# VH-VL binders against o60147, part 282

Target 1, 175 residues: o60147
Amino acid sequence: MLEKNKYLYIFRHIQTNQVLLSQGNVLKKTALFQLPYPLQKPVAPNGMRPAKLRKDHWVPLLKVEFPNESMFQSVFMQLLNYRKYRSVQPLTSDLLKLPIPVRRRKIMRQEVPNTIADLADILNKEKFPENSVRLQLSDKSDSEYADWPPSVQIDSEEIKLSRGFREKTTVDEAR
Below, E stands for the ipSAE of ESMFold2; O stands for the ipSAE of OpenDDE; V2 stands for 0.75 times the mean of E and O plus 0.25 times the DockQ between their complexes.

## First folded at step 14 (VH-VL)

Design jd10 (framework fv_dargistotug; at its last look DockQ between E and O 0.16; V2 from the best seeds 0.00; counts 0 for: pae E 10.2 > 2, placed apart)
Fold by OpenDDE, look of step 14:
Structure jd10 (fold): chain C 175 residues (1-175), chain A 120 residues (1-120), chain B 106 residues (1-106)
Amino acid sequence: as target 1 above (175 residues)
Amino acid sequence: QVQLVQSGSELKKPGASVKVSCKASGYTFTDYGMNWVRQAPGQGLEWMGWINTYTGEPYYAQGFTGRFVFSLDTSVSTAYLQISSLKAEDTAVYYCARGTYYLSYGFDSWGQGTLVTVSS
Amino acid sequence: DIQLTQSPSFLSASVGDRVTITCRASQDISSYLAWYQQKPGKAPKLLIYDASTLQSGVPSRFSGSGSGTEFTLTISSLQPEDFATYYCQQDYEYPTFGGGTKVEIK
């Protein structure tokens, strides 16, 4: 049971590139609370909180295995704090000059790299034991968004979680 | 009003390919995803997958990979389903159906369906 | 994948009858269920979404209820135009449809 509690999964929305953090490979409904205020009937790509969790709308971004649950919880909470901090920062003048839809899209596009960078920064500060944290990516190129500390071992094997939060099969890989 | 108009019936031989079109009107095409649903004769409905009309990214349901390709021409608000290497079991009515990205309010708009018959 | 089992597969009813169709999900899907009506040679028509919300333009004689794994579509008073096949569909994750319930004239 402890083994299951030491995994951080990060998902991105297929359309908006919004990011959700998850303990374990199954997104819970409560994960949606990580997203901004919902609208009654939002239309993508407004970057809002959907009313429903559609698993098929989220794809795995990365998986992190921590030595224990405590380390996971620490990093998880810090990630949330980083995101919160970013969300309350004033927008740059350049962003403010953009139409609202364009601005929102631009901001959302940065969620993935920002989250990855946040993770790396947090891990750098935590100074976990060397190679104690295992990182798997759906797209290996995403690792380039940050410099990783020695505590992080980047797995050459991609995560085996497919869209819909199930193990990848040959058929799934063809999609 | 929202309308999805599909291309006409197709009669193909095994091994051939078919491309079904679904033209949307009455709304902003890229505001909604487009689903594809298959219905074999006398059978139920089967979700084939959907395509993100905004990003162009397709998602195929299990069993609908390889020979099935979703595509778009956003300039004419049209979604396409292409089936290659057709088999007799591909004989069915194929529907396009509008859905939302964030929220699932059902498939609120459907094309009239396209019958694809595969026969030697 | 989530399986939806509809019951009954067939039912005979008369105009004016109260009709109830059940849809059972293989797992908890909360309220992520829709109901469709399909007539021969026609595309399905959305009736209910989110288990109980009536689609715009759909007669009030149609209603949906349920949550979790058990759902019900009710036609309070069957009309001649209601003879059709009805499908439930879950949209909690990968959309799947029930097997359908054909409502026939008694």
Scores: ipSAE 0.013, ipTM 0.616, lowest interface PAE 8.4, mean pLDDT 87
Fold by ESMFold2, look of step 14:
Structure jd10 (fold): chain C 175 residues (1-175), chain A 120 residues (1-120), chain B 106 residues (1-106)
Amino acid sequence: as target 1 above (175 residues)
Amino acid sequence: QVQLVQSGSELKKPGASVKVSCKASGYTFTDYGMNWVRQAPGQGLEWMGWINTYTGEPYYAQGFTGRFVFSLDTSVSTAYLQISSLKAEDTAVYYCARGTYYLSYGFDSWGQGTLVTVSS
Amino acid sequence: DIQLTQSPSFLSASVGDRVTITCRASQDISSYLAWYQQKPGKAPKLLIYDASTLQSGVPSRFSGSGSGTEFTLTISSLQPEDFATYYCQQDYEYPTFGGGTKVEIK
């Protein structure tokens, strides 16, 4: 039988603009481990990890459809590596001059554009077939953060905010 | 400067409905969730649920499904609580309170409360 | 639901007294506890969040401590304006409140 299409789901935090990657249309609690630092005291210098996933605090940013598992796995792992690489780089002199809370906010506010740019960079390097990858955004203007290769077809319809990525949720699934 | 201003008190008969408004100012409305808290006369605080001000999705505590409806008008930074089929037991002060989408910060701003009195 | 039990439910104390209010949770809630002060006819006011962090503008005589299942609010030297009812509130899951502690000043 033909392999089913595989989807990458990317969420952003409503307030902090932190970003989480998911293989499913609902975030798992373990997704929080993608954030570089656990919650400690307010004002930790790099990132802040909530102790518990509050699914309603995360909204869709974008969805990517890949034709097979191999393409999905390659891109997913590279996105995690790009984020890890960025998180361990020395801070610039300009950032080091800022008070820690201001520095954190400035770094976090860039997570959405940085993730979108990472995705585009990966897709440009992978040489996938023309129009083989479908991209759907919650806000189409977010596509402006990057130049997209011919392999990417950007869906004309935006993701609806009120329902997230899921069409229907049963009571048991919401728990 | 953060302020939540609620609509005035209401006197209702059993079976009627009421809609309480909560207008926010001094902050970006969609950055904070809006909670509803009930306090019956002489009693403690009871969390009724909240509404995600970014998506518009409401979430209700146990016992507040059905007759209680949370809604928004983001164009005027206002949250609403509608109670239908009012009962005498609904007599209470209803508060709106903003909560962070980021854990463990409590409700840092509250409306002044709206007294709803249901008299048979 | 996570239940919060406050103790005592009522106390009367003199100006200058040290007052301690206890909040016990029905399960481990880490540090996800807030304390509120409510005066008659007024909305609650946030005093403490994350178990021990003092909200901006709150007098330093207020402090919070604890983690897991037992938490305390302490007023180191009670003042006349501290007459109020105090509530604990958790948000480890969706919020619940304690039953309240009414503090009267003689």
Scores: ipSAE 0.007, ipTM 0.553, lowest interface PAE 10.2, mean pLDDT 83
ESMFold2 (binder alone), look of step 14: mean pLDDT 93; pTM 0.955

Design jd11 (framework fv_dargistotug; at its last look DockQ between E and O 0.03; V2 from the best seeds 0.00; counts 0 for: pae O 10.7 > 2, placed apart)
Fold by ESMFold2, look of step 14:
Structure jd11 (fold): chain C 175 residues (1-175), chain A 120 residues (1-120), chain B 106 residues (1-106)
Amino acid sequence: as target 1 above (175 residues)
Amino acid sequence: QVQLVQSGSELKKPGASVKVSCKASGYTFTDHGMNWVRQAPGQGLEWMGWINTYTGEPTYAQGFTGRFVFSLDTSVSTAYLQISSLKAEDTAVYYCARGTYYLSYGFDSWGQGTLVTVSS
Amino acid sequence: DIQLTQSPSFLSASVGDRVTITCRASQDISSYLAWYQQKPGKAPKLLIYDASTLQSGVPSRFSGSGSGTEFTLTISSLQPEDFATYYCQQDYEYPTFGGGTKVEIK
């Protein structure tokens, strides 16, 4: 069977800047469980999960193209593990001094830079061929959160879609 | 080699409780979620819910919020399903299955199943 | 919940036959669908995930296709070990399974 190019899609929340990882260009409803603790529960020290997925609140952050499924799965699972690790770490004394709403906002604002740094860290440790991984960002200045290995080619075009990674007409756009 | 080994079959009276164990080996237990799936005799598969093995947070399918409790002992890489106040309609094979349901990689490893029979 | 309707519920086929099983979702689930095989007295076995990606170790005579609401599992040349019950499962939301398709010897 032919190996097909595989894409990692990363979304951010328009208000909180929380991050969701996706295997497809459409967020599955259960993607919210990547975030700790639902609304109306004891407030998680590391962030907050919305009650339901509102697709109009999640916009593209970046897209990564891998040459095959195996590379994609390795990177995707490692990113999820970094996120899980952070979700259970004890809070610093400085964060614990803050009122809970302020603390939550401060933690959530770090999700974009943390995720980008994690992705770059993983890709630097992997021994992928030069220019084999293509990265496209919604805001190219976000690439500055990390140092990228030679395996990564950063696309000169920013992602222009402001509501998800799908155009309104279809799930897949034929060329 | 990934393996999930469940506890043996149980015969119970209505009103009793049962605790099914699922011991994992061959992988890092906390890297993958654990699902519970029910199959009544001669019937199809029914997802009961899952537990996040890293945080311990359970999620229950509709209809399984109440008498069904998922738990873990990560020190021995084991997940548990407890069913209280057993009813005749709880008679089924109960499977544990590895997978994090917010990922689309399917349930790639299953336990052998535990038959729970509730009668009399 | 998302309902999955499998067709047919039952089919009879001979070794060497091409077999096609259909799964219809009650709403658009993108590509978030898996296929399982189950033999009597055994746990289900994952065949295909993400609509069309073949699980490691599964014979290439198995293939999956579809997106949105209509999906198919195809066995290109049925073998004796393929007589089993097949289930589709969506994982776009909380997982649900189709009702199953039993494949028997004709």
Scores: ipSAE 0.492, ipTM 0.804, lowest interface PAE 2.7, mean pLDDT 86
Fold by OpenDDE, look of step 14:
Structure jd11 (fold): chain C 175 residues (1-175), chain A 120 residues (1-120), chain B 106 residues (1-106)
Amino acid sequence: as target 1 above (175 residues)
Amino acid sequence: QVQLVQSGSELKKPGASVKVSCKASGYTFTDHGMNWVRQAPGQGLEWMGWINTYTGEPTYAQGFTGRFVFSLDTSVSTAYLQISSLKAEDTAVYYCARGTYYLSYGFDSWGQGTLVTVSS
Amino acid sequence: DIQLTQSPSFLSASVGDRVTITCRASQDISSYLAWYQQKPGKAPKLLIYDASTLQSGVPSRFSGSGSGTEFTLTISSLQPEDFATYYCQQDYEYPTFGGGTKVEIK
């Protein structure tokens, strides 16, 4: 039971590079609430919360396997807090000098590296047992966005999931 | 007015290549993804994939990898479909169709289609 | 991939008839379904999106309903210009089309 709930998936939007956190490989509609700016009819790339979740608009960024659900939850909540913290920080003068569309794009581009860095920072602080956390990336180069603690074992294999599609599992087939 | 205008019909021999163009007008080209849909004679519609007009990233449906290449020239608001190593079974009408990124609004605008005939 | 099964494949009707076309999805696709009309030699035309929302400019005699796995396109009163092939299309995931329903003159 806990096996299913110990996986963190991070997805990025294919257009905006916005990031969604997911418990498991299936994005829930409620995940969209992670996005700060709701809009009924957004136009890309505006960094808005889409009205509906379209799985094919999201690609897996990374997968993290934790020893148990408790550790997952701790990290998950901290990630959300980090994101929230950033969202309420004042924009730098350099960003404010940019046209709004350019500014938004620049901010959105930073979500992926920031999220990865956040994850690494959180894991560094948590001091989990050595090699107790398994990290798998869709793009191995993304691991370079942060220094990872000894608790993290980076998988040599990339995530084979395409877009936001989940692989068929026995659990899924039973549904 | 939103318009997608495709290049004209093509007659090719097996093994040849073809490049179909889709020129968009009446809207910001990069605000909408561009889809490609194939329709063989007397058959239904097949989604081939789409290209992110902003990032340039193509996505191909199963069965449309390898010989099929989506590309862009954003300076002229044009999307391209290139098919290499053409086969007889590639004979079809190919459509470009405008999509959306955030919502499920369907493909609200279509090119007129380009007939590609592959015959020896 | 999500499979869409349309029924019937062929439908004969007369002007003024109420026409109903069904589209069944292989899995729950919520309301992520669109309907298209295609006439011979022409590109498909979007009629309905999000299962029930009428595309701008489409006559009100067209309506869509359904959610989950069962969807219906209804033409309340068939007009001469409505004889065509109709396709459902899901965009819950990577788009797939139904096999089409050809509406012919009876």
Scores: ipSAE 0.005, ipTM 0.590, lowest interface PAE 10.7, mean pLDDT 87
ESMFold2 (binder alone), look of step 14: mean pLDDT 93; pTM 0.955

Design jd12 (framework fv_dargistotug; at its last look DockQ between E and O 0.03; V2 from the best seeds 0.00; counts 0 for: pae O 5.9 > 2, placed apart)
Fold by OpenDDE, look of step 14:
Structure jd12 (fold): chain C 175 residues (1-175), chain A 120 residues (1-120), chain B 106 residues (1-106)
Amino acid sequence: as target 1 above (175 residues)
Amino acid sequence: QVQLVQSGSELKKPGASVKVSCKASGYTFTDYGMNWVRQAPGQGLEWMGWINTYEGEPTYAQGFTGRFVFSLDTSVSTAYLQISSLKAEDTAVYYCARGTYYLSYGFDSWGQGTLVTVSS
Amino acid sequence: DIQLTQSPSFLSASVGDRVTITCRASQDISSYLAWYQQKPGKAPKLLIYDASTLQSGVPSRFSGSGSGTEFTLTISSLQPEDFATYYCQQDYEYPTFGGGTKVEIK
């Protein structure tokens, strides 16, 4: 399905605010490999890789529709590279002064804005055609984390996906 | 030792409200979510929803919106269930149950349950 | 919501019997299934999680198996204290419980 291959979904964990990238609207268990630190019995928030994917614990952050799969793949890979780059950077002295739990929480909470900023930066560099990329946000305020290039059209429509599921459930709607 | 201790039985009239407490001990309260499960007399278990004890965000199952409110007092490691505009059909035992945030380990700890009886 | 159907609803057995309870899911839930035991007037007790992992402190006579849509709880040798109602519960999505299986004395 060509159409599904051009959609980037970004999910955040409801407790840790960790971010997962997804091709298409269904989180796959393999997405967990994006998280750096596996742990058999982790507790939130530690910024660890959970043993299992709980779809209902991941909330869609944004949806991006690209003109084609190639553009999607390019951006997707770049996002992963940006994240990897950040992960290997030395911690600031201010962070190092914090207790480890506090530090970890602070870092995790920055993943969402950092990812959004990364996306914008990547898109700015790619110079896609004007209004060729459609961006939908679960929270419109999240768009403020970055300046978006002309290639990005911010859609006023809400994402119909909730909690990592294909469609909003009555439970989700009732929240 | 992990313990969840709930408040005592309640007898209420229709239209009244009730607030059930669930005090946790023996673990870090914010490391686990808190679920609420209802069981009507002679019936099965029904998941009502859960509250993220770290973020304080509640999630309600279908059928448990509006009159049902999950809340926390993290300072005393306590979760609360409030039911307003009580109906006879709300008569049930209500359980709090600990669950992990993002792992599938089941509900490994339960409160003893709180019977709420709604009768005119 | 995912529906879980337990069978049988009622089961009569004797001490020493091998007891098998089944839980069928309306869709594939992988191994996201737990089993609980509930005695009258008591809260449910977790027995098995992740379809086959025995909860700490639970006797080894209890075992769980299955994946996808079919799951089984087995009590290898029923003990007097095992007469209770058993529930399966999925947490692949928002949690739902099976209807329960009451194990009674024959």
Scores: ipSAE 0.021, ipTM 0.631, lowest interface PAE 5.9, mean pLDDT 87
Fold by ESMFold2, look of step 14:
Structure jd12 (fold): chain C 175 residues (1-175), chain A 120 residues (1-120), chain B 106 residues (1-106)
Amino acid sequence: as target 1 above (175 residues)
Amino acid sequence: QVQLVQSGSELKKPGASVKVSCKASGYTFTDYGMNWVRQAPGQGLEWMGWINTYEGEPTYAQGFTGRFVFSLDTSVSTAYLQISSLKAEDTAVYYCARGTYYLSYGFDSWGQGTLVTVSS
Amino acid sequence: DIQLTQSPSFLSASVGDRVTITCRASQDISSYLAWYQQKPGKAPKLLIYDASTLQSGVPSRFSGSGSGTEFTLTISSLQPEDFATYYCQQDYEYPTFGGGTKVEIK
């Protein structure tokens, strides 16, 4: 059986820099549930999860092409596990000294560099074949948040779409 | 091996309550959401809602926000559906089905179904 | 709510026939559609997810296509064990199912 390439799409929020992972170039409405919303809300007043998905507030951060579904699924789930692990860790004393609104903003702004570092860490540990994973960024300087393994080929062209991952002349960019 | 094992069929009178269990095995319970799906005799499939097994927060489809309650016991990897004030129209097979928490991968594992019969 | 309309609701075909079943969504759901097979007295079985991706262990005679509002499930060579009811399901938002297509083998 021939295996088909699979794409990971990562979005960031234009104001908060929160991050959402996607299997397709269009965020589904329920993607918001990736954002932490604990049953009790000790650190997330009104559940730092927006009430609705505003597609105009989420822009491309990066796109990853994997050679197959199994690799995509493994990396996707590991990224979510890294986020889950971080969400339950005690806050540092430096963060706890900040006023709550400033603290929240600082934590959310860490999501972009943290996600990029997590992705690289997973790819380094998974031992994928050389040049088997193609990475494209909206801002190439973001690649500097991590050291990338030989398996990763960083595309020289940035993602140029100002909203979403869809090109003007194409209906869908998936698989 | 991924397995969802539901509790046995129930025969109830109108006004009674029932609690259907769905015990999961063969995977990390909190990595996947648990969905509940109803199928009345000879009818199609109807999504009732799901429970986020990591956060414990249920979401109910419209029409299922009153008498239907989803809950968990993560210590035994079990999801529950409670139906109170049973009506004849609640007669159906009730399925639990796991879905990926964030992905559009469909419901890839289903319980065997629990027939709840409500008769006068 | 996103309404899914399946057609036909019933079809009869011979072993070896190519069978196509359509699912139409009331709005654009991108590729967020799955197909299930259900045999009498059994739970549904996932066949296709993300419009066209074949679930592991499903025979390659099953395929899915489509995006946006129109989707198809194709069985390239109908087998006796394919007698079942087939359902589409969207999960672009909270899931809904199509009404089903019952396939009988003549």
Scores: ipSAE 0.254, ipTM 0.719, lowest interface PAE 4.9, mean pLDDT 85
ESMFold2 (binder alone), look of step 14: mean pLDDT 94; pTM 0.958

Design jd13 (framework fv_dargistotug; at its last look DockQ between E and O 0.04; V2 from the best seeds 0.00; counts 0 for: pae E 10.7 > 2, placed apart)
Fold by ESMFold2, look of step 14:
Structure jd13 (fold): chain C 175 residues (1-175), chain A 120 residues (1-120), chain B 106 residues (1-106)
Amino acid sequence: as target 1 above (175 residues)
Amino acid sequence: QVQLVQSGSELKKPGASVKVSCKASGYTFTDYGMNWVRQAPGQGLEWMGWIDTYTGEPTYAQGFTGRFVFSLDTSVSTAYLQISSLKAEDTAVYYCARGTYYLSYGFDSWGQGTLVTVSS
Amino acid sequence: DIQLTQSPSFLSASVGDRVTITCRASQDISSYLAWYQQKPGKAPKLLIYDASTLQSGVPSRFSGSGSGTEFTLTISSLQPEDFATYYCQQDYEYPTFGGGTKVEIK
C-alpha cells in the first residue's frame, strides 16, 4: 500500500468572500452544494448558492499539503462539519437587527476568517507531527486570523495564480 | 461499519406506485448525500439524482423530474425513492449510494439494490 | 451532459494478464473520474476516485491514470475474482457513467 500526499484547496468568491473547499486544484460544479441553495423560500440561514459555477469568480485563498489521505480526510470532514454547525445556528440578536442585505453581506464576509480559524483549531487538536502540514496562502496576513500549532509550516511564498491553482497559459504556449 | 439496507423487491402492475427505502447505519446520516442509481435489466448504470440529507432538498437528473420523488426521514436515517404511475419501462434495480457533497470521492457505499418489476 | 465512452465493451483475458480499460470523456473533466467494479447480482464497488486514488481496501493490482479526457483503469495481474463489469463515472458536473466493460476469463 502506497500513501500519497493529498492537497486541500480553498477558494474564495471575489465579491461575496464565500468559501469553497476542494480536493482538486480546479473547482468542480458540485462544489456549489457546500453553499445554501438560493430558493424562493429559503431553508438555510446563511449565504446563498450561485446557480452556476463561474470559475472566473473564484480565486485561491489557501492550499494545505497533507502527507497522506487519512490526515486530509479527517481535516476536510471536520471543516465541513464546522461550516454545517455554523449554518444551522440561530442568528444573533445583533445580526437580526440589521437589514437583510446588510446581514447577508456581514455573514458572508466572516467566512474567510471563520474557515481559517476552523482549520487552525482542527490542526491544533489533531496532534500531527511537527512541520508535517504545509500551508500556503494567497495573502500571508490571513494567517493572523488564528494561532497555528507546531505541525504547521507556513510557506513564505504566497500563491500567485489568480484563476486557480494552476499556472496561467498564453495562447501560443497552451497545451 | 457503513451499511445501506434497502427494502425488498417489488412486483407491480402498470399505474401503481412504489416506495423504496434505504436505511443507513454506521455513520452520521446528514454528513453525506444520498444518490439514487437505476440499472435496467442487462443495461448500465444511470444516475437518477440525489437528495441533500442535511436540507432535504432533492436534485433530479434530466428525465427523472416527473414521476420520481426523493424524500427522507432523518430521525431513522432513511432515504426514500417513490415512483408513481409505474410503467413497464420502470422495471429495473434501484440502488441507493452514499456520496460526499462534492461527489469527487465517488459513491463509496451502496445499498444491495431493490428490484422493481412492472408487468402487465 | 458529459458523455463517457468506455473501450472495449468486452474483453477476454487469462489469469495473470495485464488488463487495461479506457474511458474517454466528451469534454475536459480534470481528474474527476471514478472507477467501479460490479459482479453479477451485486451492487457496484468503488475502486478508484479522483482518477488515480485507490479506495481503501482495494487490492494494489488496481490502478488508475489519466486526466482531461482520457483515463485508464489497469489491473496489473488479473485474478479469478476480477471477473466483472467495470464502469467509469465522472463527477465534474452531475454524474454520468460509462457504458461498462465486461471482463471475462479465457
Scores: ipSAE 0.007, ipTM 0.578, lowest interface PAE 10.7, mean pLDDT 83
Fold by OpenDDE, look of step 14:
Structure jd13 (fold): chain C 175 residues (1-175), chain A 120 residues (1-120), chain B 106 residues (1-106)
Amino acid sequence: as target 1 above (175 residues)
Amino acid sequence: QVQLVQSGSELKKPGASVKVSCKASGYTFTDYGMNWVRQAPGQGLEWMGWIDTYTGEPTYAQGFTGRFVFSLDTSVSTAYLQISSLKAEDTAVYYCARGTYYLSYGFDSWGQGTLVTVSS
Amino acid sequence: DIQLTQSPSFLSASVGDRVTITCRASQDISSYLAWYQQKPGKAPKLLIYDASTLQSGVPSRFSGSGSGTEFTLTISSLQPEDFATYYCQQDYEYPTFGGGTKVEIK
C-alpha cells in the first residue's frame, strides 16, 4: 500500500554544493535550517546559511521513492542525524592547518558524496524489501559514490527537473 | 533600486527579425533568473520561458521554440530576446521579468515592456 | 500545463468596496501562486506571492489567501488607483497565468 509524502528529494547548491533534504520536490523555507551557519548576506562560495531560500540556487541531486511515508520519515531523520554527527566531529589536522576559506570549501565539496554515502548506508541498514526503494539521479554518475543495497532500484532515467521548476507530472508529489 | 530597462518599440515586417534587450541594474544579475512574458494586444500574460543568468541556459515554453532565442551579456547585465521569421501574430508587448525558482516569490521586477509590431 | 481560471473576468466596483477575485487551479499547486496588478500600458506589478505573502511596498488593503486549487485576492477597500487588471500566476510548474480580472469603476 502506497502512501503520500513518500518522496525524498536531495538538493545541492549550485555554487557551494551544500545539500538540503526535502520531503517532496519543493524546497521549503525551513529547509535552510539544515545549514549550520547563518549569514544575512551570504556569498555563495562561503557556504553559509542564506537569509532567504533562493529557488534558482538549488538543483535536485536525487529523488528517492519509498514504499510509504513511514519509511521515508525514518530515512529522512537518519540522514539528518548523520549530517549532524559529522558537523560535531573534530576536524582533522590536515583541515585545521588550512586557511578557513579553503577549509570550508573543501568540507563543502564533500557534502554531496557524503550525503549520498549516508543514504546508501542507511538503506543498507534498514534492509527494506528488494527493489522497494526507487532512486533517480540527476546525474547517474552520482550513484557511484556508494554501493546500494538490493532494496534500491536505480532508475535508468535521470531526473528531468528544470532548475527552478518542477517537472510536469500527472500526480503531485509530497510537498 | 532594482530596475529592468528594455529597448524601445519595434516595427518590423513579416519575415524579419527583432532583438529586444533587457538591462538589469540594482542587483546581482546572476542571482535571479530572467523570464520573458508576452502579451498580445488586449490579451493576457503568457510566459515564454526563462534564462538561467548564472549558467546561460535558456528554457522555452511550449510554443516558443525555434524562432525565439534567449541570450545574455552578463558583462552589462543584459538579457536578450530574439525573434526570427516574425509573423503578424508575434505582435505583442514583450516583458522581461526577474524571478526566482523552487519557491513562490513571483516575478518581483519587470521591464517596462517592448512593443513589437509586425505589419506588412 | 496547469490552467488557472479567474473569476470574474470583469468586476465593477466603487471606491471603498471590498473586492474579491478568485483563481482556480486545474490541480493542486500548494501555495505557489502570485497575484499581479497591471494598469493599461504598464508592466504587471507583483502584489502577492506564495499565495498570501504581501510584496514589499504593496498596501495592506491587498491580501491573498488559499491553497491547493482555490485562491483569493482581496482588496479590503478599493481605492481609485486600484482599478486595473489583476492576474494570478502559478509557479508550481512552469509558470502560467490566469486570464485576468478587470476591475472597473462602477
Scores: ipSAE 0.016, ipTM 0.617, lowest interface PAE 6.2, mean pLDDT 87
ESMFold2 (binder alone), look of step 14: mean pLDDT 94; pTM 0.957

